# VH-VL binders against Probable ATP-dependent RNA helicase DDX59 (DDX59): the designs that were tried, part 9

Target 1, 164 residues: Probable ATP-dependent RNA helicase DDX59 (DDX59), of Homo sapiens (Human) (q5t1v6r416to579)
Amino acid sequence: NVRQIILWVEDPAKKKKLFEILNDKKLFKPPVLVFVDCKLGADLLSEAVQKITGLKSISIHSEKSQIERKNILKGLLEGDYEVVVSTGVLGRGLDLISVRLVVNFDMPSSMDEYVHQIGRVGRLGQNGTAITFINNNSKRLFWDIAKRVKPTGSILPPQLLNSP
Short names: E, the ipSAE of ESMFold2; O, the ipSAE of OpenDDE; V2, 0.75 times the mean of E and O plus 0.25 times the DockQ between their complexes.

## First folded at step 1 (VH-VL)

Design z06 (framework fv_zilovertamab)
Fold by ESMFold2-Fast, scan of step 1:
Structure z06 (fold): chain C 164 residues (1-164), chain A 122 residues (1-122), chain B 107 residues (1-107)
Amino acid sequence: as target 1 above (164 residues)
Amino acid sequence: QVQLQESGPGLVKPSQTLSLTCTVSGYTFTSYYIHWVRQAPGQGLEWMGSINPSGGSTSYNQKFKDRLTISKDTSKNQVVLTMTNMDPVDTATYYCARVRYYDSWGSYFDYWGHGTLVTVSS
Amino acid sequence: DIVMTQTPLSLPVTPGEPASISCRASQSVSSYLAWYQQKPGQAPRLLIYDASNRATGIPPRFSGSGYGTDFTLTINNIESEDAAYYFCQQYGSWPYTFGEGTKVEIK
């Protein structure tokens, strides 16, 4: 059971909003998975998380070998990392890791990807939260987001409802 | 400077429980895993297990899992190895060693304790 | 468990000559391979990690190479102080395993 939260966050404000979430005692339940849309973004954001918040952070993407990615995920389960920033490469179909908080820093390009990413939360009967940042770059998906999230009782941002 | 120091009994009787302490200094205790590795006289190195001092999670070599417990005391910067039902074949020098985990891809041991010889004999 | 096999087990060398020690893994460990030096009565000392990266403070005469299952530690222009046991260690798979060790003897 996943609580889905959709936040309107402009691109320049995303990093600050992520740090606010990671510093929120009610939301932050490590390990946290943060999904971004590119490899360079994963590396830079994980470095920023560690430098700014002091949390143990690492990136996972396709340029990491399969054995490196498995070792990072094992380390995450062991408490070596509190935040993992991923391009979603290991999020799809990977059932090794279950977390209490997912942050979609970048809205996925499809609802299938969205469902796969939030599916990392609430495994094995535990409750969790998925927070997704949206802005005008995600307009193509506004109908699908509303259709998916509205039945859960979550409040959608007014900017999404006012968009054509 | 970085230091790891093992301490404990030099002699243990068969069937007794061994308790060894690894005390660390010169770095942030919670930033590095602590592993235990042993070496029988004239033999090679054998990995036993590890602990993440931040979260307290442990990993054990299956060979030892039913006898081995690794624990920590963050207030003292110590990791404790406890092994039950000691046997003469467990006679070895026991080392603690650290592994950098927070931004490293390696599980190699960059610093080792000096080692403590444990002889299991009646 | 991944078995690590070192050859030779004993290696007599003359000062100034190169020495090479081989380490073979029973399964691929990618580049997750370290080399340690152990002198009598002392703890092991890290020499090489990730197959080819030299650890801090280690003289440039030590180098590592290899990938997958075959690895080599090379000591160029060996010195008398290099008489020691040398061990390889894989960390590509749990449990971590070590080679049997190679005794480097200076003639």
Scores: ipSAE 0.000, ipTM 0.472, lowest interface PAE 16.6, mean pLDDT 82

Design z07 (framework fv_zilovertamab)
Fold by ESMFold2-Fast, scan of step 1:
Structure z07 (fold): chain C 164 residues (1-164), chain A 126 residues (1-126), chain B 107 residues (1-107)
Amino acid sequence: as target 1 above (164 residues)
Amino acid sequence: QVQLQESGPGLVKPSQTLSLTCTVSGYTFTSYYIHWVRQAPGQGLEWMGSINPSGGSTSYNQKFKDRLTISKDTSKNQVVLTMTNMDPVDTATYYCARDTYEYTSGSDYVYTMDVWGHGTLVTVSS
Amino acid sequence: DIVMTQTPLSLPVTPGEPASISCRASQSVSSYLAWYQQKPGQAPRLLIYDASNRATGIPPRFSGSGYGTDFTLTINNIESEDAAYYFCQQRYDWPLTFGEGTKVEIK
């Protein structure tokens, strides 16, 4: 069961909003899985999380080697990482890890991908939260987002509801 | 004053290995990514790869397929580009440039290659 | 790889006229686009970052606009010292890629 929260966040404000979420004692349940839309963003955001918040952070994307992914999996199992920033390509061992908080820093390009990403939360019967940042970049998906999220009782941004 | 300076051989023979060094000064070495970008005579800019000096993680343009390595020496504030099996088509001016996302007092700041070295011309010839 | 396409590749302009250079990405790069100026024998110089922000020391006659796949660099009241190559560059994803470059010539 996943609590779905949709926030209107312009691109320049996304990092600050992510740091606020990671510092919120009610929301923060490590490890946190953060999804971005590009490999460069995963590397840079992971570094920024560690430098600004002090949390142990790592990136995972398609350019990570098998050895790097094995080391990351080992570290996650040993509690060495509190935040994982990913493009959605986790690799086999890593994709089995269940989380209590997912942050879609970038809204996925399709609703199928959105469902897949928030599906990382609430596995094995646990409850959790998925927070997704949207802005005008995602306007073609506003109708589908509203259709999926409204039934959950979550309050949607007025910018999404007022879009034609 | 922020400065980046490339150094290395001006001439490399075909099949030999190129080693170029980028020395930085005037800022905290580990706070910025360093990129290597090359430009063949009369041609455009081609990104080769980058390194995060804080962790040593690297990203490469796959065009260079296993012949390119970028490394760092934090004690000297240096980034080193190594490229094996040089070919005449690799003749170019090689630049290093710094890059970052920067968090500034409650606002996000994203910028790209703001400071470049002067470049070093590498000629590959027999 | 994200392909960056610039038009025109050659742009002759008269001093005092506006000049515009277009850059198109093969996929959305959000606002993660920069523009560089390169004069003969010199390293590239950052003009615009994050699509529309002028770098330090860049005159206000230079401006950038665009989002997603379509971007424009505009030089208002072009001066003789603006004769140079201009390159766009996406910072959205690895590998980083540049446009072919536009040669701005003062006639």
Scores: ipSAE 0.029, ipTM 0.665, lowest interface PAE 7.3, mean pLDDT 85

Design z08 (framework fv_zilovertamab)
Fold by ESMFold2-Fast, scan of step 1:
Structure z08 (fold): chain C 164 residues (1-164), chain A 118 residues (1-118), chain B 107 residues (1-107)
Amino acid sequence: as target 1 above (164 residues)
Amino acid sequence: QVQLQESGPGLVKPSQTLSLTCTVSGYTFTDYYIHWVRQAPGQGLEWMGSINPSGGYTSYNQKFKDRLTISKDTSKNQVVLTMTNMDPVDTATYYCATEYWGDYFDYWGHGTLVTVSS
Amino acid sequence: DIVMTQTPLSLPVTPGEPASISCRASQSVSSYLAWYQQKPGQAPRLLIYDASNRATGIPPRFSGSGYGTDFTLTINNIESEDAAYYFCQQYDYWPYTFGEGTKVEIK
């Protein structure tokens, strides 16, 4: 029920690629979760999303209280936000949502984290999409990504398939 | 030491507005979500809605539509449930309950029975 | 809304016997399931959360298991004080929903 897309995106091109996805009428389906690897990145990227696309966007990270994070996720479900940019694990009690689109702006450090992040997509019998950006920074996970994603029929980047 | 106490009228006439108060003690008021759950005589539990005491954000079971309002008074450590246009079918024991981390209901008030009749 | 179905609705048991109550969700709720005990005239009391974790102060004779759509509450060596209603509750989706309740009666 989850369409997994893996894209080769170099670090300097990631912001532009995210904006292209959010402006694409076929790919953009709110509510949207965007996962990044650091707090500063979450704050800056959510601000850029609001400024560049006009979408209602906010960040989630460890410096926001548990109550505040839960409130933001409930707001995402109710249309107060269209895009939430979050670091890694949302935590128990914060995983209540079903979203239509997940973008892993940064590939998570483990496959367990990857599965957790895309697990919020396509519930309730709905089709959903998970798009993950990879490049040489994720090289350690190439085998695990291919092993998990290849059986789904998704097209994988040549750089992933032809790695040493 | 976490304690919740519901209070309000035991009898409400049809078409009137119900107002129930949940007073909390034994913790920092803003640390826990407060939920309202009701139980009709001899029947099961029904979740009504909740409030985030930090931001005041509310969530409601759509069954109650615009009849139900949950509000807070931080200075009194109170959460208030207001429900308009009461009907005999709304006869139930009303509970407030806390949720900390994990979305399950950690602590419950003792409940207050509200009978809706003429 | 997710429908929670409990079986059986009534369970007469003899002290010392094990008792098992089933809870089935109309769709997957992962492990986000709690069990509550309610004695006559009292508020519900949390027994189990996240399908299998015992709440503070709950005796080890109570245990929970399951994932997805099928969950079980087990009471090993049931005692007379365990006569009560038992309710399951999912908290994976809004609105939060409860099972119908199972009445455990001591013979």
Scores: ipSAE 0.005, ipTM 0.487, lowest interface PAE 14.8, mean pLDDT 83

Design z09 (framework fv_zilovertamab)
Fold by ESMFold2-Fast, scan of step 1:
Structure z09 (fold): chain C 164 residues (1-164), chain A 123 residues (1-123), chain B 107 residues (1-107)
Amino acid sequence: as target 1 above (164 residues)
Amino acid sequence: QVQLQESGPGLVKPSQTLSLTCTVSGYTFTSYYIHWVRQAPGQGLEWMGSINPSGGSTSYNQKFKDRLTISKDTSKNQVVLTMTNMDPVDTATYYCARDLWEYYDSEGAFDIWGHGTLVTVSS
Amino acid sequence: DIVMTQTPLSLPVTPGEPASISCRASQSVSSYLAWYQQKPGQAPRLLIYDASNRATGIPPRFSGSGYGTDFTLTINNIESEDAAYYFCQQRSSYPYTFGEGTKVEIK
């Protein structure tokens, strides 16, 4: 089963919050899959993770060739990477990797995409956690987020509960 | 436990429309493309088409153009194959199958298959 | 459409011996080739994808090789339970196409 955590995180605070999660011994279960909304963001965030935390990090997005993505998957299976930053285009072989932590650094543009991304956790019959950052940019999805997450017993941000 | 299960009529008369349903369980329905593959008695496999259960986009083998439709019902975790103008040569076991990887694009290899449903076309 | 040709169509083997099945594509499919096993009355089972990668749960006695137009499925130390039809499939372009199948019979 997937434990869903929704955090209110303003855009300038997202990197700091991600680093806090990656340094939390209870949450950090490598490899960690981090979803962002653009290719440049994936490259830059992956670089920042490696530079600031010292963790082995790599990006995966549509500008990476099939060969490059296969090499990244091979490296993941061999323990060469601890964090993968992706735009949501993961490619083949990721189900061979036991993913126990997903971080949606950027809230997906639809609930279908949200469900798809958190579905990466627990696919091998293991429990896992999906942490999603939201702020006012995700307003149009607030009701759908609350409808899905509230029944799980997770604590929701007050900003989500008191909007319209 | 991941499962795909086909259901529908075992007998169809020539010129009638076939409707088969594929019900999925044990995973997130919208995460994987679903394909339809058929096999005539004693013969090889033939790919018919696919659907992305998230967006509903479809791809068809041109051999079936204008008589094959694949659709979905997310509330029931079902994919439906509809084929018009059935002919005795359409007699086959029909399978639904899940695409290999969880992603937005189809990989075109099939890791989980339903048990298959035999459709006989005769008068 | 890409035509897939399998050789041989029938392969009798003795338990403990290796079995080899060839698949030829009418045009290059790079490494975009899969292999399936089908036992009588059952649905196909994915064995190999991308020419050489074993699918989850497939025993190590199954291996695949090849690139471009010529591919081989090898079953080392064949067991009686391996009696089945084997199909190759290209997934390089639509429509996806399969070989005719090879019947592996245990002597």
Scores: ipSAE 0.000, ipTM 0.470, lowest interface PAE 17.0, mean pLDDT 83

Design z10 (framework fv_zilovertamab)
Fold by ESMFold2-Fast, scan of step 1:
Structure z10 (fold): chain C 164 residues (1-164), chain A 123 residues (1-123), chain B 107 residues (1-107)
Amino acid sequence: as target 1 above (164 residues)
Amino acid sequence: QVQLQESGPGLVKPSQTLSLTCTVSGYTFTSYYIHWVRQAPGQGLEWMGSIDPSGGSTSYNQKFKDRLTISKDTSKNQVVLTMTNMDPVDTATYYCARYGDEFYSWDYGMDVWGHGTLVTVSS
Amino acid sequence: DIVMTQTPLSLPVTPGEPASISCRASQSVSSYLAWYQQKPGQAPRLLIYDASNRATGIPPRFSGSGYGTDFTLTINNIESEDAAYYFCQQYESSPLTFGEGTKVEIK
């Protein structure tokens, strides 16, 4: 029940595109999981989300302690956070959280990671959406993502299929 | 439910400026590209240009670039096409159309079209 | 600009027969090709996108195939209501371009 969306988004445009998604009434279903490729990026993007959109945002990465991750999990369940920005290392308990929207702000480094990240959507039997931003920095995975997503009926960016 | 409707003058004199409005309803306006396509009487379809969901990015058919402007007013759910220096050869039915999904960056098939508005350019 | 060439430009068919329309691009458009139907006095209607995907609400008698430069729209067991113009359109690169159109006329 996961709608997989692949968008061509150049690096400088990614923040603006994320804010547009978070302000879209049809797409925004909190809590939202946003995946990035580095811990500094997770911290900075989480701060930018809260500053610009007013949404309650928090980052999760390898330097967060077990206690911090447990507190974040409790906060998510209690509605204290609307957006969580992660490097893909959520930790036990958080890996069980089901959301209705995942945004891969940075394309995962492998297809296994991609599957793991979008697998957070729809675990409670509800429909959900996974949106992934790609650009020329993701070329290594173009064929693999196309093979997975095209059979679902989702439209792929022309750049994805024409730049092997 | 989903509807696009063009409006504007049916008659334009040579050298005048054309302004057409596309009003949209029944969907999240900020999630879709809007395209303008025209069709001269008895002829095929000609793509003119498009505007992205945010209204900050446009793409034009190069033949119209110097006289064509497409803009967006999100508060009114409207896209406006402005074309300067109209010529009798610009006589055509003008359509606006959207993409078939809720994605911002997609260039693919236009699934919902307005009914079209005939613009005649003559003195 | 990518030039789209359709053949034939006129296609008379008898109800129940299959009809086939070809579209050729002057350079590769991968699978970024759509097909539209236009009846007199109406706006175009999307039939096929991404070369072979049927749009919502389009009858299964319509199908598309092809990749690269050569594409085909097939209408199996043609109905009288299928009398219309048919256009291919590439969306590989700007400017978006359409074929000249094929007039399907029921005999």
Scores: ipSAE 0.000, ipTM 0.459, lowest interface PAE 17.2, mean pLDDT 82

## First folded at step 2 (VH-VL)

Design m4a (from m04 with heavy chain S57R; framework fv_maftivimab; at its last look DockQ between E and O 0.04; V2 from the best seeds 0.00; counts 0 for: pae E 17.0 > 2, placed apart)
Fold by OpenDDE, look of step 2:
Structure m4a (fold): chain C 164 residues (1-164), chain A 122 residues (1-122), chain B 106 residues (1-106)
Amino acid sequence: as target 1 above (164 residues)
Amino acid sequence: EVQLVESGGGLVQPGGSLRLSCAASGFTFDDYAMNWVRQAPGKGLEWVSTISWSGGRIYYADSVKGRFTISRDNSKNTLYLQMNSLRAEDTAVYYCAKDYFEDYGLWYFDLWGQGTMVTVSS
Amino acid sequence: DIQMTQSPSSLSASVGDRVTITCRASQSISSYLNWYQQKPGKAPKLLIYAASSLQSGVPSRFSGSGSGTDFTLTISSLQPEDFATYYCQQSYRTPTFGQGTRLEIK
């Protein structure tokens, strides 16, 4: 069971919002996956998470070797990292059963990818939460997001509902 | 070295078929969406098709829908474009292009092959 | 489909000149706009993505700006190797390219 939360967050406010989420005792359930759309962004955001929140954070993306990636994933499962900032490199059906919170910092480009990302939580009967940041840069998915999330009873941002 | 190498281009008659290949090297091929973009002689660029890393998401330009099929074999690091019912207006250099972003398929093309020429003529 | 219109279609300039190319979308594409450079007989090369982000390895004399419908590529000081054709491309929806801008030596 995955609880889906859609938040309207402008790009300049994304980092602050992420930090708020990571500091929320009700939401923060380590280890946390944060999905971003680029490798450099993953590195920078992971560093920011460490500096601002004090949480153990690491980035994972295709520029890291397979050995590094394996070690990161192992560390994630073993609790070495509280936050993992990832590009779509983890969107390949990996069984990350320990993950209870996913944050789509950047909105995936398709609903298929969205489903893949949120699918990282709520496994094996465990409850999970998926928080997705959305804004005007994601207009192409407004309808699909509304269609998928609305039936769950989740509150949608007015900006999303009012968009054609 | 990171590169894409297209092959399979040539001369074909209208109504004919052709299969293009794109061999990728120097990067993790199955991390990225791949694309075909074509360019008619002396003309601009035209996006043709996109396939996600797993092949689960596929997009076509209206001009080629129903005639072209994009596919990939990640075990061979190869992208394909099956072109059927070819028309004169399909004459172009066909480029293989890698998406800049991993798996999200945001259509930022950061790596291109040198292209392969397809000529459709009677 | 979203139509992209570049201006001018061609222009002549000299080494050292400041050059500006414009791209307009038929509808708002937010910042989903990329710029490419193509030299004769060669494949396109990504210069700018997301309207203003410089691709790695691209000289700093290149810059992009704009959002919504109007975008600009600027070369602050034209170099000999910059004479080429430039294309804008939107990635808000399925990709479409501008018709191109040919930059020739004066």
Scores: ipSAE 0.005, ipTM 0.582, lowest interface PAE 11.6, mean pLDDT 89
Fold by ESMFold2, look of step 2:
Structure m4a (fold): chain C 164 residues (1-164), chain A 122 residues (1-122), chain B 106 residues (1-106)
Amino acid sequence: as target 1 above (164 residues)
Amino acid sequence: EVQLVESGGGLVQPGGSLRLSCAASGFTFDDYAMNWVRQAPGKGLEWVSTISWSGGRIYYADSVKGRFTISRDNSKNTLYLQMNSLRAEDTAVYYCAKDYFEDYGLWYFDLWGQGTMVTVSS
Amino acid sequence: DIQMTQSPSSLSASVGDRVTITCRASQSISSYLNWYQQKPGKAPKLLIYAASSLQSGVPSRFSGSGSGTDFTLTISSLQPEDFATYYCQQSYRTPTFGQGTRLEIK
């Protein structure tokens, strides 16, 4: 059972919103997986999370070996890391993990990837939350997002609903 | 100018039929779901029917199902309501309403016509 | 079907007053609730969508709040042109409207 929350967040405000989520005692439930669109973004955001929130955070991206990625994900599930910031390249390793919170810091470019990323929570009956940041850069996906999320009962941003 | 204009209302005996039309202008009609909403004299609003952009999905209120048929002609920017087996309870002003959302709509009625009166009386 | 119950059925208020109208759904509809204003002899006009979002061209004295089953429309400082009947409508499933609230200016 996955709660899908869609938040309207302009690019300059994304870091602040993430820190608010990670400091919210009711939303923050480690382990947390945060998706970004590029590897430099993953490294920098992970560093910012650690510095600003004090949470144990590390990045995963294409420059890391498959063995290293598996060890990081194992560490996330065992509590060695509270937050992992990843690009969407995790692939096969991602299929095996289940976390309590996913944050799509950057909206993926397709609904297939969106479904794959939010599928990290709530699998095998485990409940969890998926939070996704959107703005006009992802407007081509707004109808698909609304179609998927509206039946779950979650609030859609007015800016998405009013987009032509 | 963005507008919806209903026509085809009138006085009809119980058991009779009417066909309502709604002409759309000023927006891309075939992008949007369209609706009929009615209001009996001195009473509240009642949704009647919805048709998706292509006509591929159609919804009816239970009170009219089997008697009313919604349709659209996207080449003429026109919405229709064929009303058969009319009853006194169908007496109302019938409004045409546009959904805010494209394709299948989410029932946000952002544009309304002025309505056409249908009176079913013996 | 999801039943929408409005309160009060009618009310009378003076220019400048704060007015509150409530709408209750028979089951949770999240925030998929709209408010419409209808003046005599005219079609309804959308005021508020998604419970709290103001439609373009609607004065800022109108606001909406609520989620789940209980929703509120507020007019913060009533104006003479606000004389009308107000309807809530759920958009979670096939639409249903509340019975309406007639607002009369004293």
Scores: ipSAE 0.000, ipTM 0.488, lowest interface PAE 17.0, mean pLDDT 85
ESMFold2 (binder alone), look of step 2: mean pLDDT 92; pTM 0.947

